# Designs tried in a protein design chat: VH-VL binders against Probable septum site-determining protein MinC (minC). Part 12

Target 1, 220 residues: Probable septum site-determining protein MinC (minC), of Prochlorococcus marinus subsp. pastoris (q7v2x8)
Amino acid sequence: MKLILRGIANEFIKSFSFKNFEIDQNFFDKLITKEAPAAANLITENEKINSYELAKLKLILEKHFIKLSNIYSNNRETVLSGKSLKINSTFLKIKDLENQLPLDPSYLKKDILHKGTVRSGDRISSNGDLFIIGDVNPGAIISANNNVYVWGKLFGIAFAGKNGNKNASVASLYLNPLQLRICEIVAIGPKEKPKGQHPEIAILEDNKIIIKPYFLNQNL
Below, E stands for the ipSAE of ESMFold2; O stands for the ipSAE of OpenDDE; V2 stands for 0.75 times the mean of E and O plus 0.25 times the DockQ between their complexes.

## First folded at step 8 (VH-VL; framework fv_cosibelimab)

Design j16 (from f1 with heavy chain G104H)
Fold by ESMFold2-Fast, scan of step 8:
Structure j16 (fold): chain C 220 residues (1-220), chain A 120 residues (1-120), chain B 112 residues (1-112)
Amino acid sequence: as target 1 above (220 residues)
Amino acid sequence: EVQLVQSGAEVKKPGSSVKVSCKASGGTFSSYIISWVRQAPGQGLEWMGEIIPIFGTAYYAQKFQGRVTITADESTSTAYMELSSLRSEDTAVYYCAREGYGSHYYFDYWGQGTLVTVSS
Amino acid sequence: NFMLTQPHSVSESPGKTVTISCTRSSGSIASNYVQWYQQRPGSAPTTVIYRDNQRPSGVPDRFSGSIDSSSNSASLTISGLKTEDEADYYCQSYDSSNLDYVFGGGTKLTVL
């Protein structure tokens, strides 16, 4: 259960729960509305909230000059409770409830999985790990704050650890990039083409990018 | 500066109704809540109900549900308390009292009181 | 529902300290804020303590509030008693289960 405050200022997420069917007044003491009236949306998943409990929440919010404007829930009885109190109430599936939350790094999937060829001129960036199932062609650029994994051939530019993670790596089934970057360290072009089609991993060691074979049966 | 000014004393017969007013003044720029609290002669304070004018929400103490109606007129900054089916036990001083920003759950300003006497 | 119980009366001499208790009949006294109101004869109540232990502007620091979870009570303490402190004192809290404001029965303070 989450309350999302809306007003003239930025939206804020407030989380709370009714584990013992009690309203936590200490939580509401922190719900300061400097300029009112403000509005709130209530988001619940499978919690059943009856009309009495919902009316109590509505009154307490209104005593702090916050209007309970919308209810989004994956529980039809909770939606009916809201409608009985003349609150705009909508039934949503769990997947759609996430769309009602503010866009925040903690709510975003950091890792990206891309299926298909990354072509010349394409750019893919991840705030976590980046997984490519396919080839990365010359002229393509892929980047990640953490690791880059290419289950295919890497011919383009790959950048791992772009947010300062020196333990980041770039791995590929065929590692022949135009340029590799890990953090601020750059390696340009391979001196020799890979001997055969063996998985290789690039890591940062002693302030330089080292490329070595990566065998599938190594200890984790 | 905030003041709550109530209407004057009333003398009513049993079975009638009374409507007391409470005008908020001082050019309040913030939202507020008005409660009604009564006090019978020589007795303690008793909460009757409240209204949140900006939302039009009124809520009443269980003892007074069905007999009390609290309303507000935002255009005149005035709250009203109407008590019906009056009995001699309803003889009391009726106070309006305010909560505002920073004064949630306590009454920061009180009206001067309105004496309502119920007698034949 | 819960009730708040106060002594009917307390008396003390000028310059002394007096304490008025307010005991909650069910549920924890700490679950909701406690306020204290002073009422002199013929006057409307005024707040002397809010949110357990806070003083409004203009209230002397001789007035203090406290919560004691072991006795499930709140207390109003007035030190350096003056004759002008003679009044009725009411505690008040909020019943979140019934959405109701609850007042204590009041305590008459007499300053001899």
Scores: ipSAE 0.467, ipTM 0.780, lowest interface PAE 2.0, mean pLDDT 82

Design j6 (from f1 with heavy chain G100S)
Fold by ESMFold2-Fast, scan of step 8:
Structure j6 (fold): chain C 220 residues (1-220), chain A 120 residues (1-120), chain B 112 residues (1-112)
Amino acid sequence: as target 1 above (220 residues)
Amino acid sequence: EVQLVQSGAEVKKPGSSVKVSCKASGGTFSSYIISWVRQAPGQGLEWMGEIIPIFGTAYYAQKFQGRVTITADESTSTAYMELSSLRSEDTAVYYCARESYGSGYYFDYWGQGTLVTVSS
Amino acid sequence: NFMLTQPHSVSESPGKTVTISCTRSSGSIASNYVQWYQQRPGSAPTTVIYRDNQRPSGVPDRFSGSIDSSSNSASLTISGLKTEDEADYYCQSYDSSNLDYVFGGGTKLTVL
């Protein structure tokens, strides 16, 4: 299930369960407006939600100035629960539920731009190219179906071409990773640390990862 | 300045009902959640229920479910709490209290209280 | 449902510091914000601390709140104790599972 908040500049998607009903209060604190309640849509696939659980969700959203405006579900009993609470509720087949979701980069072959340090324990994955403006610390893992670009220092683990793209690359202003992977080929750290902070690129040639200086505009 | 003003003290017979009012001033009434909290003589505070006026949503503590009804009239900026089937154990001071949306479930202003005495 | 347990009474001399505890019976005290209300005889409660450790405008900095996850409790600390601080103090949190407001039993503070 997904709760989609509309009525703010940016749309938000959150998945949660009803076993121990908890919503991130810090999220709601920043989104309250005085003009009118923000609208939210609840999207569920096959989950059955009874009227009591749905009424609890409705109440806690309202206490944050959010109106539960629409329910879209592939479960007819969940739709009936919504209608019993006088919430606009529509039965949709699973293929049609995606039309109710805002655009999410994770569904598409989309490039991701991340600003900030990627810390130990963090994981960032892209279905297209991944661009990081910041450092990638030891213990962090970044990956992309196409290219990985780090506009900063790369000390963690980087995977490029993870869906078999042998033309993928990993580039950084300071390339000193714990591990590089392009497609199925793995390399563990560079033999020689970079002498200075110069951009370098790792590419796959003849089934080997090769690291070389990265230059643009060679004819100028 | 925000102020919650409640109706005056009442004396009721067992089995009757009482309706206490709480009028809000110094702000937009519909911008807030109004709760009712009671306190029996020499005892602690006990939450009874709440109303969210702009949504028309009322919610009650399980102990009072079926006996308490909380309503709001936005035109007069007034919330009401009606408690039915009164017993001597319902003798208490009844407070209304205000909560801002997303506040962390915090009562920032309280009414002065209404003493309801249930006696035979 | 959970309970919040406070000592029935505490006493301390003027100018000293007193601490009132509020212990949660089940679930983490940090799961929901804790508020503290002061109630003088014949008066409605008024807020002295909200969201664990925040002071409303007009509440002196002698009042502070804290959370201790190791003891599963919240504490209200009043320093530089004054006779005007004599009152009943109630902690309050929210039970997200049952959508209920939970009050502690109250602590009577005597300044002697």
Scores: ipSAE 0.549, ipTM 0.830, lowest interface PAE 1.4, mean pLDDT 83

Design j7 (from f1 with heavy chain G100P; at its last look DockQ between E and O 0.49; V2 from the best seeds 0.00; counts 0 for: pae E 2.3 > 2)
Fold by ESMFold2, look of step 9:
Structure j7 (fold): chain C 220 residues (1-220), chain A 120 residues (1-120), chain B 112 residues (1-112)
Amino acid sequence: as target 1 above (220 residues)
Amino acid sequence: EVQLVQSGAEVKKPGSSVKVSCKASGGTFSSYIISWVRQAPGQGLEWMGEIIPIFGTAYYAQKFQGRVTITADESTSTAYMELSSLRSEDTAVYYCAREPYGSGYYFDYWGQGTLVTVSS
Amino acid sequence: NFMLTQPHSVSESPGKTVTISCTRSSGSIASNYVQWYQQRPGSAPTTVIYRDNQRPSGVPDRFSGSIDSSSNSASLTISGLKTEDEADYYCQSYDSSNLDYVFGGGTKLTVL
């Protein structure tokens, strides 16, 4: 099971997993943060938890000035136990439990460095920049919230700025993609692009994808 | 400076009840966790229960479940402990004690103690 | 439902070092921090060690605490013993299973 700690402004602070209600000094230490949590949500999957166990957790959290605000579980007995303690408790199937996990920068891997060829059928998605040391074959799809850099040949599909970052770019040593996308703008790669033997960078300019020779760009 | 001041000594008959007060000063009372600990003459310390005033939650040691009630009044910064069905073995000094902010699971300030004597 | 066992009494001369033990009967001593309280006659307890080995402000550095996982015990050590150290000493730890505070039986320290 998993606790998600939030501050008084509902800002995400921390999440962690624990099992068997092992509430010892290690558990207590995880509740202590500089941000001073004020609320917690409990997420459980396939676990039957009785009201006594939940009452213990509720008391421990309250001793740290944390309100147990919500319980999400795919186990009906756990939900009933939470309701018996007057805690907001919601039955959710497994896929919907995943939607209760926080989306915060520290939870999500930001930048990805991939060493090797990205093969047909593979997909790599980054929440920050994506760096590939190798080739990206046809049928591969690579994407990033920010920039995509391929130290090799790019033949597949590349999607930069997928979170709306219009300043994102796609660069490679040999820029011959099947498709490029920057933000919401899509460009289909040329059928035969006789590119020279120099790196190229694709950027978004005036709502159009423009391909330029790669110059000394210090940004990553 | 945190200070806990308790009500005065009491003499009670068996079967009656006693209510001891603990007035806190020197901090924000809603951030206090107040425990009650007793000590029979010549004996050690025994935890009775606690209250978390900001949530209104009280929790009692099993030995005292059903006989003890712990409450708090935030407007007067005062915690109360009421022990019912008094017996001679309840003769003790009763202390209130504060746990540090965010609970350290120990007590950093203690009241002066209240002697409760149960005599037949 | 664990107990903390302390020796009933200890004694030592001024200037010497004394150690008071606190042994946990079941479960690990490391599961929860151990605290030590000093109680002089007629007075409320005061904290001399918390979180195994931390000293509150105003407690002399001759008071120290330690944990020995192999013997499942905690120790309070007082070096440079002074007559003012004569008191009862209690160890304490939190019982997460029963949600209560467990005190040792207490140790009377006599300064000879």
Scores: ipSAE 0.531, ipTM 0.825, lowest interface PAE 2.3, mean pLDDT 86
Fold by OpenDDE, look of step 9:
Structure j7 (fold): chain C 220 residues (1-220), chain A 120 residues (1-120), chain B 112 residues (1-112)
Amino acid sequence: as target 1 above (220 residues)
Amino acid sequence: EVQLVQSGAEVKKPGSSVKVSCKASGGTFSSYIISWVRQAPGQGLEWMGEIIPIFGTAYYAQKFQGRVTITADESTSTAYMELSSLRSEDTAVYYCAREPYGSGYYFDYWGQGTLVTVSS
Amino acid sequence: NFMLTQPHSVSESPGKTVTISCTRSSGSIASNYVQWYQQRPGSAPTTVIYRDNQRPSGVPDRFSGSIDSSSNSASLTISGLKTEDEADYYCQSYDSSNLDYVFGGGTKLTVL
């Protein structure tokens, strides 16, 4: 079995394999991370898991303030067990499990270039820099360990510096986010922003998020 | 100051039910797990079950499965333990105990205890 | 599942050091954290050690916990024994196989 831990913004935190009989302190320690996971997805391949075992896992996760959000399995009985516990459970073929289809591939990439509009409900996270060519609509959540660049309009939620990089920034051609987060600092965008469009960058200064015009250096 | 304050002593007849309350203060109720542990006179501690208020999930020791119900009211920061089909062997002091999330499954604070006496 | 076994009683004079053992019947003692609770007569339990060897705030450093994998046991050590230390002490762990909290039988510590 494989457990995928995710944060409150559905960002990938880490994954690890385990067996039911291996649920011990070591397992518990794996659930404790600096990032404070909020959700977990269970992936099972060729494993029959009954409702009792799943319930046990569910409880253990909840005891760590982690919601078991999804179960993906190529075993129908496992899926049925999950459903019986009112856990979102999906049957997938082996090839889909192997490809980690339900997983955000962002954890495998240092930097992400996304082309297109990020719509409401969408979440994109990068373990490096995140560059978006397009708009980020309200209700969308984008995040990166380092910098977030939006070559368009940013109306959604942006989180830079996931790993505590205080030099992380959020830049956009039109910066009007619902919420900005850099590291642990959060700022809420104004309700009304002037119609004028110019590139802006949000950075941390004196432990506060400040927004300033973004000028490219000629020497870059 | 963190406190768990339990309801008062109860005297019950065999076959009846008892419901004990545990009100938490001095912390965020939904950030903790509440367990119930009982202690018969002159005996040791026995875990009965637990509830995770934020998830609404309760789990019970096998011994008490089907006879105990643990609930929580987040609005009042109160946990409840109801034990049905009481018998003389259920005579004990019942404790609520708080467990921090991801703490390693230990209880950091205890209620003062509630004596439940089951007698004919 | 497993049980935790404690000595029924231990006694020692003030100022001395006493050790209370807690032996796990099956599985490794290190598989789950061990906690220790103090219960004075007529009072509710209080936590004196958690996570094998951690002391809560307010618990004097005279109290210490340890794990011995070779004997599959945990130990509570109380140095500089005081009269106020007279109490019942319970070890506790968690059984992940059945999701039960497991308590030892308790040890009555008498300060002579």
Scores: ipSAE 0.777, ipTM 0.914, lowest interface PAE 0.7, mean pLDDT 91
Fold by ESMFold2-Fast, scan of step 8:
Structure j7 (fold): chain C 220 residues (1-220), chain A 120 residues (1-120), chain B 112 residues (1-112)
Amino acid sequence: as target 1 above (220 residues)
Amino acid sequence: EVQLVQSGAEVKKPGSSVKVSCKASGGTFSSYIISWVRQAPGQGLEWMGEIIPIFGTAYYAQKFQGRVTITADESTSTAYMELSSLRSEDTAVYYCAREPYGSGYYFDYWGQGTLVTVSS
Amino acid sequence: NFMLTQPHSVSESPGKTVTISCTRSSGSIASNYVQWYQQRPGSAPTTVIYRDNQRPSGVPDRFSGSIDSSSNSASLTISGLKTEDEADYYCQSYDSSNLDYVFGGGTKLTVL
């Protein structure tokens, strides 16, 4: 049994029993938007799920602003349970169920928003942009295929454009990292500590990492 | 200012039904879950059920299943709780309460309460 | 289904600290968040603590919440007691097995 939310497999469910259903609240807090409900697909193989059990799952997801949109199952009774709750439910053979799963759950996660301090020893990686609301301490490593934005102080290691994007940038409210990397280019931390807290951005220019003040209407 | 405004007090006979309203103002109705909680004189709080207006999903405490119906009208930002087959034991103050999505199951704002008296 | 047990009453003098307990009868207290509601006579309840230890805007920092797994209890602590703190206090958690909101029986706080 797998629950797919925007390409994320059931990694956000800590325990799944219809008597004991636990969701990682901190993980869900990072995903929830209030503009429109997020969509989820439930994929089961041979498991028989009755309509009461399914209604419980549906309710918990809805309390997290998530719509249970589709059920794909190789169990005909589970499909009937879904249809009785007016959920689009389709009977599929095992081979076809595999086609409903993302090849790699992290491959579909483009942008990541992380709230909180990134501590020494912590590692955060994004396939798109990475946005941190908090400080990145010495000994922490953050990376993104595109841009890295730290709404806080950056003291650790930041790696942007890790898949070859030379237009990637690293921006922070206080940019004093141990090391910056954009694409294949590495820069050691600044020789002089910034005196004030003002936003700065690091970009690639002529195969060198250049740090300059960042202004609201700046286009890169 | 977020405010939940409930309908006025009701006096009902045993066997009848009562329908209490809860109008949300100062906030967006579809951005939260509405629960109904009652309190008999001198007693504690008792959860009756809830509605998630944007999904149209209602769920009831086992004790009230078959007697309670909770509905919502998003056009007027109003939730309703109807309790049927009233008994003297149903005499209580009935509160509506708001729950934010993904909140960890807490009520952030409460209505002022509606006294329902069931007597012959 | 589980029950949440609170003392029926507690009393303390102004300026002192009081602690109200909320004990879960089965399953871990840490399995679900615990909330605390204050209800003054003739008024609707208001939230003083949510998600174990968080305070809503406007609630003084004299109010704090905690969880103690060893006693399987949550606690509401009110320091610097004021006469306006006199009220009934209810703890509340969620029963994930029955999808039900469970309230404690309530504690009457008297400030002398």
Scores: ipSAE 0.622, ipTM 0.877, lowest interface PAE 1.1, mean pLDDT 83
ESMFold2 (binder alone), look of step 9: mean pLDDT 92; pTM 0.941

Design j8
Fold by ESMFold2-Fast, scan of step 8:
Structure j8 (fold): chain C 220 residues (1-220), chain A 121 residues (1-121), chain B 112 residues (1-112)
Amino acid sequence: as target 1 above (220 residues)
Amino acid sequence: EVQLVQSGAEVKKPGSSVKVSCKASGGTFSSYIISWVRQAPGQGLEWMGEIIPIFGTAYYAQKFQGRVTITADESTSTAYMELSSLRSEDTAVYYCAREGYGSGSYYFDYWGQGTLVTVSS
Amino acid sequence: NFMLTQPHSVSESPGKTVTISCTRSSGSIASNYVQWYQQRPGSAPTTVIYRDNQRPSGVPDRFSGSIDSSSNSASLTISGLKTEDEADYYCQSYDSSNLDYVFGGGTKLTVL
């Protein structure tokens, strides 16, 4: 069984058995936007999962802001269980199940996941969301039509919302960029450096880029 | 300044249904999970069910499955709990309570003021 | 499926310290967070402790929570008792196997 995550914290892959399933809450707690929930596809080969087990998995995912969107399985009873819960469920032969993996070029066409440091002189551009696992050094430029997420330190230039999405955001574990852009709005980096590794998000409000820390337990 | 405001007290006859509302303010409604908890006179707290408004997913305690329906309207930031086939034993104060999605602690940080539902012939 | 058991009532004089226990019938008390709610007559519950030992803003430091794995119980301790502390106190945990919120039966605290 394989759970493939998409959405606001894009391109997270979990392989699990039902009894050992757990969500990495720290990952989602540090990098959540309120614009769209993450989505997940469940892929199973021959194992049978009943409707009660699927309902429990669905609820656990949704409590962590993840929608179980599709089930692809070579087990007809698992497909029936999914359909009984009104989840889009498709029977596929094993050869076709492999096409549902994130390595499918059609899946990766819009959103980009980059692992490793983006060094000075490098440019990475995405037609959807851009997710970096690593640091973005001074002199690097990263851009996306939607959101930019840096699971690391951001020292370079980040450009979100290239195609006019005013709800786009830039988030990082350490946000100290040379320059931020959201749509047509440009901001020079923060006046004061963040102390330690501290998650922050930059968003567009009243035609200005505002930088906010992430607070799990704060009420508005 | 988060506040949950519930609808007023109701008196119902056995066999009827009651629908209680809970309006949230001071936060993003879709960022929270809303639970319903009841308390019969002189008794303890009893969890009935919850809704995750952004997904429209409701989940119910086994004791109430088939009789309770929990819904939400994100446009008005209001959650509803409807209990059908009322009996005298359903006389209780019904509370809505909130927790944040992804909290992992499964606790209620804000409570509504409560709605007294009396079931009598 | 587990139950949380609390004493029905406790009493103590103003200025003293009282401890209310909450014992889990099966599985480890440490498997899930424990919360404590205070309910005064005619009022909705309010949170005094969450995540075993954390206090919400506005709750005085006289309130503290702890977990004892050896007795499989959680405890709410209130020091420097005041008359306004008189209330019913409920512990609560989560049953991750059945996806249920479990409340203790409640403890009536009398301050005399």
Scores: ipSAE 0.277, ipTM 0.669, lowest interface PAE 3.2, mean pLDDT 80

Design j9
Fold by ESMFold2-Fast, scan of step 8:
Structure j9 (fold): chain C 220 residues (1-220), chain A 121 residues (1-121), chain B 112 residues (1-112)
Amino acid sequence: as target 1 above (220 residues)
Amino acid sequence: EVQLVQSGAEVKKPGSSVKVSCKASGGTFSSYIISWVRQAPGQGLEWMGEIIPIFGTAYYAQKFQGRVTITADESTSTAYMELSSLRSEDTAVYYCAREGYDSSGYYFDYWGQGTLVTVSS
Amino acid sequence: NFMLTQPHSVSESPGKTVTISCTRSSGSIASNYVQWYQQRPGSAPTTVIYRDNQRPSGVPDRFSGSIDSSSNSASLTISGLKTEDEADYYCQSYDSSNLDYVFGGGTKLTVL
């Protein structure tokens, strides 16, 4: 079986077997250093995995902030186990399982442009700048090594500068996130809605997240 | 900088329920996992369960499944542990603890001060 | 389902070295990380060792941790014992089979 660790920019393949491999926190602690994957897909051929084993995998992934999003399997009992845990699970024939593997991780995009709503439970990660054309709903998480730009309303969680860039920023047409992060600094979103819907930018100054109105004619 | 502050001691009758709170200040509440650990008088530590606030997902030790409910309110940075159908053997100090994770590893890095729950008639 | 077994008590003189063991009843001790917590009466636990052998900021280098696969145990070693080291010490690991954190029974350290 293969565990496909996905963000939009980062896709990794981890092969393992429940017969010879114990799922534990140490495995994922070693796997995930500074650039954390946002989601995972589990691909199995004929392996039978029960709901208890899938629950262990789900818990360990979620403890590392990875959502176990999809299970693709040629084993109907494994699919049933996934569905019992409310994980999107699909039965596929062997030839179709190969189409679920990521292509050429070495061609990872630096900057990401995403069009559409980022919904609760969705996660998007970029190794460069992240541009969203759409709204980011509560419960969604977006992150970038550099800047995060939301051409829409930001209600979820945004993380910029996650690779140590203190000059990173988060900008949105309507900035009302549950949580903002720039590098290691965190700010909880405002309890009151912005008085007007105007573009704002969050930046790091003196180890504090400062929010200012954003005008396109300002020097960047 | 990071501090976990728990609600005060409680005395409860058998068969009732208790709800203990754990308010986090400093750091990011939603980025960390909050666990609950209890300690009966003169006894060792016993893990009860955890919650991952960002996903709303709670997981419980088998012994407490069906009796314990762990919740979190991100707007107030507060986690809650509710234990129902109380028995005298539930008399214990209840701790909340934060699980940190970074490149150096993870562990329970901050603990609340503890809440004594006494179950007696 | 496994248990972590610690000696109930250990004692040693100031300036000496003491070692507290933590033995896993089934499965390899190396399968999951081991943490060590110090608890004084009336206080919450504090971490002295995490990830088998790492020290948190502020913990003296007199504290060290190790894993011995041959005895299936983890050990906490405290050198140059001081009276302020008197406390209960708990080892802790993760039981991936039951999705539980497992604590040892605790060891009372007396410095006399």
Scores: ipSAE 0.000, ipTM 0.454, lowest interface PAE 15.5, mean pLDDT 78

Design k1 (from f1 with heavy chain G56D)
Fold by ESMFold2-Fast, scan of step 8:
Structure k1 (fold): chain C 220 residues (1-220), chain A 120 residues (1-120), chain B 112 residues (1-112)
Amino acid sequence: as target 1 above (220 residues)
Amino acid sequence: EVQLVQSGAEVKKPGSSVKVSCKASGGTFSSYIISWVRQAPGQGLEWMGEIIPIFDTAYYAQKFQGRVTITADESTSTAYMELSSLRSEDTAVYYCAREGYGSGYYFDYWGQGTLVTVSS
Amino acid sequence: NFMLTQPHSVSESPGKTVTISCTRSSGSIASNYVQWYQQRPGSAPTTVIYRDNQRPSGVPDRFSGSIDSSSNSASLTISGLKTEDEADYYCQSYDSSNLDYVFGGGTKLTVL
């Protein structure tokens, strides 16, 4: 599930699960700067969310002066739950759900530090660099306009330089992704597992993604 | 000067209901969240529920769901708490308390309290 | 889903310092802000500390709050004790899982 929150200058995407939903007060303090409530849209794929779970999310947002305005879901029961709470709720096929995500303005640079595991189905996007302290599981997607750093194991999909930065890199303590992308160049992950748990970095050289060990003397 | 003024003490019989009011002054009523907290004689504080007037959203502690109803009238800047099916254990001082949005869940102003006695 | 535990009573002489603890039974004390309320006999509670360690306007600087993650506790410290500080003190936090406000059982402070 993804919650799209619009702050004073930025649109923020928060991936979450109701089982492990946590709200950082510092994050919400940045959004509570207007005379009118901020708006939030909830996007879910196949997840079934009952009306009690939606009501809890609605209340938490409202206590931070945020209105849960729209729900878009590929699950008809989730749509019915939203309608029962009088929230504008729309059923969309999965391919159309992406059109509800806000476009990241290329001029906005916001580095993101995420602590914790990024699980299957989660998506984290940064307009600057993205730093993960934790593992990125298969089925997770992480992306950044600049660099992606994973202080943990990378098994999911990583996309660096998403706005055309060819100098972007992807680094991890254990680099074994399903797919790597730097700018327009895509590489399918290695079939063989890394020989050991050693840090590696992927960079773009001569229009090809090159993976090499990280050493203190190497520049990114 | 912000002030929350509550209605006067009440004596009720078991099985009846009571409705306590809380009138806010010195600020925009709909800019705040209003909670109700009770305190039985010699006991601690117990949260009952809240209302967010601008969103018309009320939420109740599980213990009181089905018995408590919290409402607000923005035109008079007044919040109400109605508790039904009263028992002797409901004898308590009932407070309204104000919370700001994004405050970290803290009450900055409290009403003076309303004693509700359930007897006989 | 969690409880906040305070000592039932504490006492100290005028001019001395007293500390009141508030221990969270499950989950991290740092997961949610902790507030402290003072309730004098016959009066409504008033806030002396909010957001762990912030003082409202008008509260003397001899009141301070702190968080200790190792003991999973919050503390209210009152220095330069005065007889007017005699009151019940309640800590309060928020249970995000159940959307409930959780109060400690209260601590009676006696200044003697």
Scores: ipSAE 0.486, ipTM 0.816, lowest interface PAE 1.9, mean pLDDT 83

